# Designs tried in a protein design chat: VHH binders against q9m2c9. Part 31

Target 1, 358 residues: q9m2c9
Amino acid sequence: MACIVEDPQRAGQSNETQIALISGVPDDISKSCLARVPREYHMAMKCVSRRWRDFVCSDEMCDYRNEFNLAESWIYALCRDISGGVFLHMLNPFSSRRSWKRINDYPYIPMREGMGFAVLGKRLFVLGGCGWLEDATDEIYCYDAAMNTWFDVVPPLSTKRCYFACETLDGKIIAIGGLGLNPNAKRTWDIYDPLTRTCKSCSDVNIVPEMEDSFVMDGRIYIRGGVGGSSTAVYSASSGIWERMDDDMASGWRGPAVVVAGDLYVLDQTFGAKLTMWCKDTRMWIHIGKLSQLVMKQPCRLVSIGNSIFVIGKDCSTVVIDVENVRKNKMNGVMVCSSIPKTWDDDIDVISCKSVAI
Below, E stands for the ipSAE of ESMFold2; O stands for the ipSAE of OpenDDE; V2 stands for 0.75 times the mean of E and O plus 0.25 times the DockQ between their complexes.

## First folded at step 6 (VHH; framework vhh_7nfr_2)

Design a67 (at its last look DockQ between E and O 0.27; V2 from the best seeds 0.00; counts 0 for: pae O 4.1 > 2)
Fold by OpenDDE, look of step 6:
Structure a67 (fold): chain B 358 residues (1-358), chain A 122 residues (1-122)
Amino acid sequence: as target 1 above (358 residues)
Amino acid sequence: QVQLQESGGGLVQPGGSLRLSCAASGFTFSDYAMSWVRQAPGEGREWVSAISGSGGSTYYAESVKGRFTIARDNVKNTLYLLMDSLKSDDTAVYYCARSTYEWGYMYTFDIWGQGTQVTVSS
């Protein structure tokens, strides 16, 4: 039951003769029509009228688009430049002119490191982090992809954290481990539960400090951390317990990871850049292919849309891998990839990447 | 300039009542949902109450439900929080915030006041 959280802004729409969204058209039909407009035009739509703006920015719009299978996934990258500034970049991967665009400067936290990055619905969250001279924070900032605006979020994290794993599971944001003034924070995780309006803190000895990577697969959160990524753990939401990760699985987790259609892929960067896949049935890592070092600039982050893996490296250099095609056309381990070139001259490090479907 | 200014805080005995006010300026007040958020010493910020732009809908945290009443006067561009049956646990700095969106039970805010201190002590 999707708790239709009535937008408090919507409830006050008194029966005042609301100007029709579209003149001469019932609102339900108008909404349906507006929902069919491609995402690239949503910004322009917001300029038509206040009512259009409100609708386009509403959860209702998202509901319509989801219902009609019109939601479009765009990639968002949290990036840091040489100045230490944090920025959000966006890519429409299906555009005829695929290029990264800087959305907005991070409004609230200049030069923060070790931030978490999560997506829920149409919103991106930047969590925690620390400054060079500042301790870890519990602050949460939200970017609404439909509104194109940053917001403060309440409640904050229960624990101040930096360099922690951040994932979304079952409609909750989970912040795991990390560093902070509280030494115990390293073995804790926070759970944002929208139903309870609370952030809960839990502890487990299996949580490792200094998280390097994480992913969600089959309703579980996998984390890797420690010196050289030697420590792994698996969280089950059903049990609330962290367990040791399978050794065979852990052994192949040697780089950024992404789940595509339920399968785990890892870009092994130990000797070059090899895309590997975890086979659940055989419990073995399968070599999928090799990426050219010419097209990939480390450090890289992975994000998936459909059957495609986006490898996003330094300066937002992007390689797109169609996993289905690669599986079918295993010609001597060479993957046919498309690339999106760097658009900026500045050195940009990609902190994290996520996709948002609107 | 968009601004929120809280007032009405103070010292009150347990079981007492206070009325907080928040004066809004620099924007069309009626177009935005408004919230009260509080922060107790050593604690994180806690959402307390929200009200829709028109004032037709009100929301409360479970901790204050039945005791606090949020209201607004859109003509005066003022947000109110009536606090009855105050408890020691209600001691906090209370902030007025412009609510731009509600996501689940988490609230997003873009404008904050400076806050007003409420102390409940015997």
Scores: ipSAE 0.038, ipTM 0.417, lowest interface PAE 4.1, mean pLDDT 84
Fold by ESMFold2, look of step 6:
Structure a67 (fold): chain B 358 residues (1-358), chain A 122 residues (1-122)
Amino acid sequence: as target 1 above (358 residues)
Amino acid sequence: QVQLQESGGGLVQPGGSLRLSCAASGFTFSDYAMSWVRQAPGEGREWVSAISGSGGSTYYAESVKGRFTIARDNVKNTLYLLMDSLKSDDTAVYYCARSTYEWGYMYTFDIWGQGTQVTVSS
């Protein structure tokens, strides 16, 4: 890889004067300029020098871009190919061509089912899972989206899990319930913090062993489990309390969910692909629109960026829905849609999707 | 040419001790944090221990804390792993690795040695 170039002068000269980021410019000014470069050019910037590579990949640059509202969200899809191998696709939604690209970096993630997928800052985590011949695992793989590489060492979960709910709250990853030969996993959750390796296992009798879906809204994790979503629960991280979900709200949760500006959207895939929104004021589900099966192959996943919902189906086929008009009008509105081409003719399943802002 | 070469592996009885060495060449050794990573038969890689470039900070996996000691000699460009109270679960190929990036207890490595076999068996 051309962007993994070691500075040849540094190899033999440990006492050489530090090279300025930009000749004749103080480093703090240079950093301000470099942090404003659009994300699509960051790979090229990493090839300029070791100092540029270190800054582009740094938490300092990411923090600057967040502070000044320069961060750009890209979409990462956790995918499975025909052989059962697990890998990532990436989409820059701001690119003029907007095409999915496969991340071919190593290591190859083992063939597993029921894995968690979560984001902490600029890092993507693939957690747990089980194989055909293997029980659940506590292993975690982590991809750094700024460095564009997988970590070689990642601390594991405290409890081996598969088919569990996995969400990020307050800078920590929370892994809830699941299956395994360990009977304790089904009623527990782990709070995972890779920075401090604080890992706390808690229990509650209301946690079902198999999770179908989850989402995060207003500091709470909403969980749907059992056959056909027959069981629902809500976890509040601030209080540590498990609550029952509103029955009317739960009744419309029949597919993947996403939150946009505090409003819950669900894609009901029971009879086609029907987008609905939970209206807090009326406590009713509102029909937004139906997506054509010609442009969208089920099953689908949802991720949002700004006021846009990305509906991502088989082979990474993607439809982009602008919900700003619906949000402003408080009634059924006209959806604004566009599409992004699928990747290959290969049979690629999309397991989960997340966005990463850098 | 950047190189890392491990040595000192072998067959050891349970409860025994062993010292691993890793000779480094082709780069400024003291500028880089270094790690030991092991791979048991049929398992993935497991990070064991890390040491800062200066040697001032050391870190250990919970499975080896209190039993293993990492050290470096920046004059001889050599990394060491002193292993005491060895168990059968310590049987693995041990690699030394040069760290390029770390975040919390997560590491990336760009240069690896060929590894040295450690077997703990009666």
Scores: ipSAE 0.276, ipTM 0.669, lowest interface PAE 3.7, mean pLDDT 81
ESMFold2 (binder alone), look of step 6: mean pLDDT 85; pTM 0.872

Design a68 (at its last look DockQ between E and O 0.41; V2 from the best seeds 0.00; counts 0 for: pae O 6.4 > 2)
Fold by ESMFold2, look of step 6:
Structure a68 (fold): chain B 358 residues (1-358), chain A 122 residues (1-122)
Amino acid sequence: as target 1 above (358 residues)
Amino acid sequence: QVQLQESGGGLVQPGGSLRLSCAASGFTFSNYAMSWVRQAPGEGREWVSAISGSGGSTYYDDSVKGRFTIARDNVKNTLYLLMDSLKSDDTAVYYCARSTYEWGYMYTFDIWGQGTQVTVSS
């Protein structure tokens, strides 16, 4: 059932045919129908004709799906095997099978450490990093999830970085702090925009030199770093200013974080796997539940889709936690969980996870 | 046997000129936009210039605009890059590539040449 596809043609190129998308149907109606096909079938649609492939990969189809709330979020995991090889896994959480698939071309990404991982629209970015004998790089690799291919040329960062915080905010990728041969990387951030080829570099004393973790909430980037990981800072997009994080909020940030409908959740891994939520009303962390180490192999990463938190551990083993009742009914200690089987083979560490909606 | 073969590279003094050629075979050349891409030692790939299938539209990276000229001959199936006022930072391996997709300043190519070395030194 799976089809073999070639690399897609560039959208809007002059090699477009004049033949109708569906015989006997006006193209505007055909596009409306095709845009409503579930994402899991988009690969098969690309095999039907050149016109279908061009439309499936087009910004027009993506824009239609977003406009009409048809976009479907899939999860992409940046992974490392025991040999140090770096590759992507992908999960369609809406499939009845719900299994992880490896993205082809895993030898494409060099064996590097401390890379950033970010999403901009339908595109996944792997930024920077360093090798065993190689200093930090400014190289960026980009995977287009609609075209199912890697770009061959991607503009680099302005500052070579590894072990840095990396987040998307306001349609741009922000790479923060880290290490490298360039000593200015430690207290700088790059605002990366591939559409304009701009990569603005800024500095601020509130940026700590060693990054451990980050998340985005309410138009702000939160970072945790410094010696031993005890320092925190917040970037406000509206002001462009870095400030210190609230001490009460910071005290419970002891593991990976995710935001669901404006509420901050953290998987506290200091003594097992304990899911907590920041409650603004009481200014306290609320215990939601504890995950068994038998079903969750640390270290874990978090990503959300709708009211579901995906906890992704070693070998891409995954627990799905539905927090809708907690949010709507303010219930404590009640978790509704399901699991997704780990990948088939190899001892795999998950470096980072992101979702892409198409 | 889709192929692209570059030629015309070499050693040149700063301020000098070179003309690169790329011979295309095995496909209908005029149906495809083409690009020049360069890679300096220790650096990533950098897009330089592109030209439409008909040759009616040309595009340049800001670093080479006004100094480089892209052209094509659809009868001879050949892509050209005319390089004037060369600088030391133009030193790189230059590839011709058949374009398939672009987004902003990011490009995907399905066919590449083997590359030709351009060295600008005093």
Scores: ipSAE 0.302, ipTM 0.711, lowest interface PAE 3.7, mean pLDDT 81
Fold by OpenDDE, look of step 6:
Structure a68 (fold): chain B 358 residues (1-358), chain A 122 residues (1-122)
Amino acid sequence: as target 1 above (358 residues)
Amino acid sequence: QVQLQESGGGLVQPGGSLRLSCAASGFTFSNYAMSWVRQAPGEGREWVSAISGSGGSTYYDDSVKGRFTIARDNVKNTLYLLMDSLKSDDTAVYYCARSTYEWGYMYTFDIWGQGTQVTVSS
């Protein structure tokens, strides 16, 4: 019997005549109404009243928005500046004024490198990492996108890690490989389950060292590492085993990868910037188009929303590719993309990018 | 300024008892669930116990169930942990933390104390 640990904060709501969310409106209707408010106004909503704040920040709000198909995906980028400071940046891609915004300074760990970045629900997780003079950590920090607040998370990782692959699969965060004082960390992965409050550590010889990239496709985790990204492996959650990646598939993984509507796309950066797609049926990489180098500042990270790929480079320079349009035009030419210009004068490296739907 | 300050730690023999206290300031104490978290040497942080804002609900890790009791005094803005039947494995720095419980059994904290050392040794 999974003791649903009731939110201890909810139990104390004594029958105090709960001030109606909206005067003269039943709460259920009020909640429905509030849930329909666009995400850009949620911050303002939190200022109306404590009850509004609590609701907007609640999982219930997310449930309503999901039920009504109102959830909006925003992009979050974990970034490092020239000082070594780590920051979270946010982009609303649907805004008329598309601009990156710095959310908050990383509250807990200045100058960390090699951190994992994962998303579960409305929360972003920053995992592990190391400092210039500090060994790898097992610490987990959580940013709640609805609350706009950072939290420490317990329990930590089972293994202290930096420069590891980090993915979300089946409601769990998977931390794979990396470096640390523990020499075995390179061949281990942690499964962090927030529901059970457990972090399980496992080992497999097929885990590649020096993780460069990872993605999730069809319920499996793909990793690339080694010298020059020469080593690949695939994890199946059902079996708990790492396997060798298909050679044909691996051969085309020559840059940052993203899955869009079940299809794998790679930005091949070996000779310019080429968007390629893995065709599952033919087991071949298909050239989709070229990206102008003028609009792309390396190193780049990819994130997808709907049918769009966001290529996010240095200084959060962003190029948006509509894959549906590009596929239809079968043009072996330069892809027509929209760009979001750099908003900051600072040299910012993008560590990782994820989308959060709220 | 929001602050948590732990006290009451010390050296105790196996089977002994300790009472930890955490003084809270800078926020409405009764509006927040509070937790005790401990960290043993060389180990990660471990959640120990939590109590609702009103004090009506208490939660314990299996390792401390039946031995530890969490309590709070909202008038005094103080969190307590009564530790009975202490074991060597209970040796750790004990932290008081302001809790949020929004995600299943994953516990998040936004405010920490400095911690108090508890050593259980013969």
Scores: ipSAE 0.019, ipTM 0.362, lowest interface PAE 6.4, mean pLDDT 84
ESMFold2 (binder alone), look of step 6: mean pLDDT 86; pTM 0.873

Design a69 (at its last look DockQ between E and O 0.31; V2 from the best seeds 0.00; counts 0 for: grease 24.4 > 24.2)
Fold by ESMFold2, look of step 6:
Structure a69 (fold): chain B 358 residues (1-358), chain A 122 residues (1-122)
Amino acid sequence: as target 1 above (358 residues)
Amino acid sequence: QVQLQESGGGLVQPGGSLRLSCAASGFTFSNYAMSWVRQAPGEGREWVSAISGSGGSTYYADSVKGRFTIARDNVKNTLYLLMDSLKSDDTAVYYCARSTYEWGYMFAFDIWGQGTQVTVSS
């Protein structure tokens, strides 16, 4: 399906074309000023007028902020409460009072397990999953972090999936393997482009079974699956080819992974939280430091912003590690970290976390 | 005061035709893109068709393309869905909805009608 020529932003613009963004100021100058306002104030700006709301939420503003290195990354966690309800929490890591906020639940996300979570620009996608009485679904829910609202209609996946790998690469969302009504779901992957409503389904009998974890590095998707993470593979989106993962790299992938400035970090929680980094040049894992197990309740998820890794555990308890400053610590074996208070929502499991830059 | 009211639903045999209407009030109708969205029992929402505020551009889901026609009358503030060659899979409650925001083929609606039932049975 094609895009509608007259979108809501343009409709609001045409209705208000006779009023300036800022009285007595050319609109180009006004936009430059508004785009430089810190993200924490964007909600207030949206309340000034429809023109302000449309600009604050526009790709134009996001593009300006990216061009001038003004974009601010906030963290979003896909969470499940004890009742099985699924929702989002959000964290502004730049606030002095860093605390998690629960995102408005409308539209209601059904109680689902094994969902994918991905980011494309300023938009968060919750994909697939399976229900209490249902097998896998192809449904997708999308939250726009600039508009602070959910889309009501989102094109579905081409293949019903749960417990699958889900990553964003080259402006598209890649959903790999998993379980579903399709007996071959484990061996397929979807290349999903919501902008063009394109969802290409691909197949390869060599796809790694049941997904444990994934990450994206250097234009490739790395996946780990099988019992105890025994199987690994690498997908190159540019060629569509599955490749063997480096055995030395795979041997150290024993926990949640994150990429910081092109370097792969893994948190191994076997003997207490131990952070390691893959050194491409030497093909060895380098010990970075250790966290006490008593600080973080498993399962943990990782997300990076700048030189910082955010370790997010149960109830959204969070520890922040500045990996560059930790690597400069000559004492070794002790990481200097900061903590962010638990959310007020009790008994929260963190399914996945991502950052969104606006 | 702002509202959408659908009408024209009913029971029809496979291969039959039906015209749905959606009366809009309380806002400047021509300023907004409009959609038809349907929901079959036990199913999620399925977008059916969309039309630009001016009526110059129309869009259809693959499942209805060539069979359904969306139209609007900006003088009467009315949205239409002309449904031909109906089949059992078209059985659903049909809603008209006003777009507040969209990106590609994703839509956020701020105003929904209460829906009209379309039943296609032999």
Scores: ipSAE 0.470, ipTM 0.779, lowest interface PAE 2.0, mean pLDDT 82
Fold by OpenDDE, look of step 15:
Structure a69 (fold): chain B 358 residues (1-358), chain A 122 residues (1-122)
Amino acid sequence: as target 1 above (358 residues)
Amino acid sequence: QVQLQESGGGLVQPGGSLRLSCAASGFTFSNYAMSWVRQAPGEGREWVSAISGSGGSTYYADSVKGRFTIARDNVKNTLYLLMDSLKSDDTAVYYCARSTYEWGYMFAFDIWGQGTQVTVSS
């Protein structure tokens, strides 16, 4: 979904004899060529010229890469350290040297809890949250993955929120429930629609309080909250209504959830780490396998890229599960996984994980 | 050091006019779109106006359209906001901000000034 972010910087490109992107090459061809450069080199590309930088950071670049099926998904983790500081970490899963990297340019989010984390296009959003001594906030921060830069976002949230569900659906950012100064916030949800240039706040009694987890599947938003995750609801964009989640499906939602190729997977962390899958046809949860506790430190978050599930735990310990392989090779109930070792000495808790494709 | 400094705020009567200025330093001013953002007491930040790096394109919030004019002098590294027909609802701290994106009604900024107070009161 091409986030129509009109860069106000682009509008002013007067017909000045624009220096060719590549000398002696038409710009359309140049752009096509530049778009084929692997993502790992995009930072270097930005150093070539202003025009290169502008293009590499443009939505046009993303459009080309998507068209060429060259978009690369990288994983971003919102993390908290021992000091309470919140940081963004990045993993290139395609790298031969798979290592997490801290993104240093995060000046903005000291010691917040209950933040929303969403992806829209090439941008990551950190929303809301609260501090130990601070009430819920409405602040929104944006990280542009192409620019590798943080931004403040205006307008802020319509409602100050912490510990809320945050999802992207149909090009919109949706903030659901949570806690705040407004006692009614827990039964409200906000829709940020960049296409219509609207921010709508709605209320629904079916919204569960104290959000623990959420996911998007088949155009619907699923939320889990309440004491021990006992309450669930489903939002349909077509109806605009929140409904109760199916009891059978809800019963197996006992941990972080991720959707892979249209299928729902849950990591049940109650007794070890069990990966389960929701079978739509049978309406049953299927046990896929167990993860070794030796390679994974709880609490864990999940993110999917292609047919792979990344299980990201404490200290950004990462296990990669190939869903296709696991389905084929059930060796004694143990999933064959690849692990990315911890690269940091510091205790880091993973708050949320998302992937961004560029 | 990258810095933005606003000036020109003050007390004005309804229907009056003000001119805000923002001095930019520490970066190539002409390479960046700039915006004015305001914050009224107890309210969230509201985007007011934006101008492209070259000055060729200008954008306005509906609330100020037809009344406010954004301009820039790239030689002087200065951003301006001409505010005409001021209303009580225009009372706010006005911030100059370096802009990067317009996303529907959402704007992204990476650098802010300290702000200048504009009060519209009879």
Scores: ipSAE 0.409, ipTM 0.727, lowest interface PAE 1.1, mean pLDDT 86
ESMFold2 (binder alone), look of step 6: mean pLDDT 86; pTM 0.877
OpenDDE, look of step 6: ipSAE 0.336; ipTM 0.714
ESMFold2, look of step 15: ipSAE 0.444; ipTM 0.749
ESMFold2 (binder alone), look of step 15: mean pLDDT 85; pTM 0.873

Design a70 (at its last look DockQ between E and O 0.65; V2 from the best seeds 0.00; counts 0 for: pae E 18.1 > 2)
Fold by ESMFold2, look of step 6:
Structure a70 (fold): chain B 358 residues (1-358), chain A 122 residues (1-122)
Amino acid sequence: as target 1 above (358 residues)
Amino acid sequence: QVQLQESGGGLVQPGGSLRLSCAASGFTFSNYAMSWVRQAPGEGREWVSAISGSGGSTYYADSVKGRFTIARDNVKNTLYLLMDSLKSDDTAVYYCARSTYEFGYLYTFDIWGQGTQVTVSS
């Protein structure tokens, strides 16, 4: 019986004609012009033609915008409603009418807890988690912020896990520790490497159980866990080595953390909201200021864009802090900041927030 | 309506061969990269192989490299997987999937077939 196999060299020589992106303009010049359009208008550009849609959604456009420092970061909040449904809200912080908008086209996810949330380029990943009656899963879902579309991701995680640390470092998603039916899950981490198209599992006795929080700084993943955040560890992806976190640095990590322009900031929500910064040179925490308790709804998540920290609380209520301007405008220890109204979608819990630059 | 339909699965002995086919309809087949993905009982999905829209580039998981061959016929809108030197570990449901990722970085798919069963037993 004959096997029909197409000649790869012959297929690769096929010439496909295309209609110009802009009549009378070479495509490389057209792409340069289109890539400079503000992200707010990219949805409209996708409606012009199939070629415009393909370019707007392409890695080529995203790469061009990054190369020429044109990328714009929007904030995405992973949220849960009162029914337990999981969905995304997004915020364009550059819009004159800054408001949260719900992304409605999300794959059905049963009630899940302890999911990972990570960003690679223009894509958001929701990983793992467990249900009320279900053990942890290894499933991964991806939202492509340029295409505005959800995708299944294959392969899944190597280890089913929930309540784990999940961060992106050096182009890889790293899922660390957590819980599951596999009792060794808390001593393992999965490395999802899109360059090699693999998800591999590693183990080490130094992994901290009971994950509470994490951040990435200077090519390393910092993890706080244990009872009341008593255990800390640092992971270097380049070496695969776990190390003890500096005790002085760990002592001030008493709330959500974010890195702004290479500097670590922590919002301590004990008796109000106190923003502090870790000074690497002096090895001391520096008081930056306090937020008014009237504006902030707990619990809060932090995300940074440029020199701004976005403090995102229940119902996506949001306070914006420009850390350089705050140092200039202190008044009796209270930081002057701006706010973004909560959504009208009452009883929304914010699970995690990330920014996506396109 | 976009559709993918697999066929050609069956029972074979270790060391045997099978050819899987996937008929595509409802879209311009040659514009899309295509993949084979498999799922063994009780396990998650495993990417097996991919081929570019023109057929000029092919990719294989390490577990099947040298044993499986992916091919496409853009005239018949059909994707193929020639499976040689089959092992018991190859037992799975094999799915045809339309790829949406740019060349080789992420395994993402928007359209799936129903799957065809391949069983390799002694």
Scores: ipSAE 0.000, ipTM 0.278, lowest interface PAE 18.1, mean pLDDT 79
Fold by OpenDDE, look of step 6:
Structure a70 (fold): chain B 358 residues (1-358), chain A 122 residues (1-122)
Amino acid sequence: as target 1 above (358 residues)
Amino acid sequence: QVQLQESGGGLVQPGGSLRLSCAASGFTFSNYAMSWVRQAPGEGREWVSAISGSGGSTYYADSVKGRFTIARDNVKNTLYLLMDSLKSDDTAVYYCARSTYEFGYLYTFDIWGQGTQVTVSS
C-alpha cells in the first residue's frame, strides 16, 4: 500500500514567487516594520493581502512585538446581557476615545452561566459553563485576539464544570472546583498544558466549593469560595498541593481581587467601595482609598495593566485607578480616578475580565 | 461553503489497518494545517495527529506515534490518516478538523467534519 507520501521534491518547485510583504523590501525588514504598527490598525493590515493577514495573525508577529516592547494590552470582558446571551467586549485603554466595543456574539454557547475565562498568550479561553436547562459542559472555546476569530479547543476539560475558578499559571490553564453533575467536581481541578497538549485532572479536599473569586500571586493560585466567601485555599504549582490561606490575608479578601506589580489589591465592597492592599511585610491590609458609589455598579471585576487597576462594573462602566499615583497622593482617602462611561443601552453583566497583550 | 467530509472508517480486527480520508472544500486547503481528532465512547475529544499546510511537518499524539501516519494531497484537497497496528483503544469517531493553532499551544479548530466511525474489535 503505497504511502501517498507527498514527494518532498515537488513541494519545492512551486516557486510561487512569494510576493514580497513590502515591494522592494526584504521580508525580515518588512516584518519588523509591520510589527511596529499600532494594534488598532492590525485589522486594517489584515485587509492588505493574504500574506499580511497571515503574518499579523502569526505568533511571529507577537514575537516581534514582544522583542521590541511594542505589545499593547487590551481589556476583554466576557459579558452577559438580559437575554442570557454571552458576548465578548473589548477596550483599548490607550485610545484617545476609550470605549467598549462588542466583538462578536458568542458563537457556540448561548445562555451559558458559570463559565471560566482565561488568557494564554494572544488567546482568550471560555471554559465550561451551564445553561438553564443544560448541565455543566467540558467544552472550551478560544478567541484569538490577533485573528479575531473563535475556535474550538481540544482537548476539552477533564471534568464538566460551571461556576469554577479559572487562572493561568506557568503557561497552563487551571480550572478549579465548581459545580456539575459529578459531585466530585467540586474538589477537583484540571490543568491544561499547551506543551504536552494534555488536560490532567487532580483532586484535593482543600478545594472549596462554589468559587467566587481567584487570583495568581507569586506563582500561587488563591481561591475564595463557600457561603459568603468564607473559605479560602492556596495552590502551589511546585508541590501540587492546596493549602489553607493565611487568616490575616483571607480576612481582608472581601471583594474582587487583582495583582498589580506583585501586590494584591482588593475592592472591599462591604461598606461602599474601598480599595485595599495587602502588605506582605507587615501582613496587614492597608486602606488605599474610597471609590464613589456613583461610578461603580456592582458586580465589579478587576483587571490590571501596568500600574493601573480597571474596575469594571455593570454595563462595562469602568473606573481607572493609578495605583502609583494614589499611593503618592494620599489626599484624605479620596482616590482620583478616571472613568469610561457605558457606551450602549443594554443591561450587561460582566462575568470576567482579562487583559491580552499583542 | 467550507466543508470537511471524512470517509474510510469501519470495523477492523486488532492489528489491522485502515486508511481514513477527509475531503476538503470551500477553502484553500494548502494554507491550513489539518488535524485528526478522535472521540471514544464516553470520553472527551483527543487530538491524534496534525500536519502543516505544506505537509512538511507532522505531529502525533504519543498514543498513536509509530502506528499512525498523517498525510495530505493538496492537489486533491484531501487529508489522510493511515492507521496501522490498530488496537481496541483506537475505537472512536474520527474527525477531520481545520487547524489554526500555532505549535506549542493548545490545538484550536474552526471547521470540523461529521466524523467517521472506527471500530477495532475481535
Scores: ipSAE 0.032, ipTM 0.457, lowest interface PAE 3.2, mean pLDDT 85
ESMFold2 (binder alone), look of step 6: mean pLDDT 86; pTM 0.872

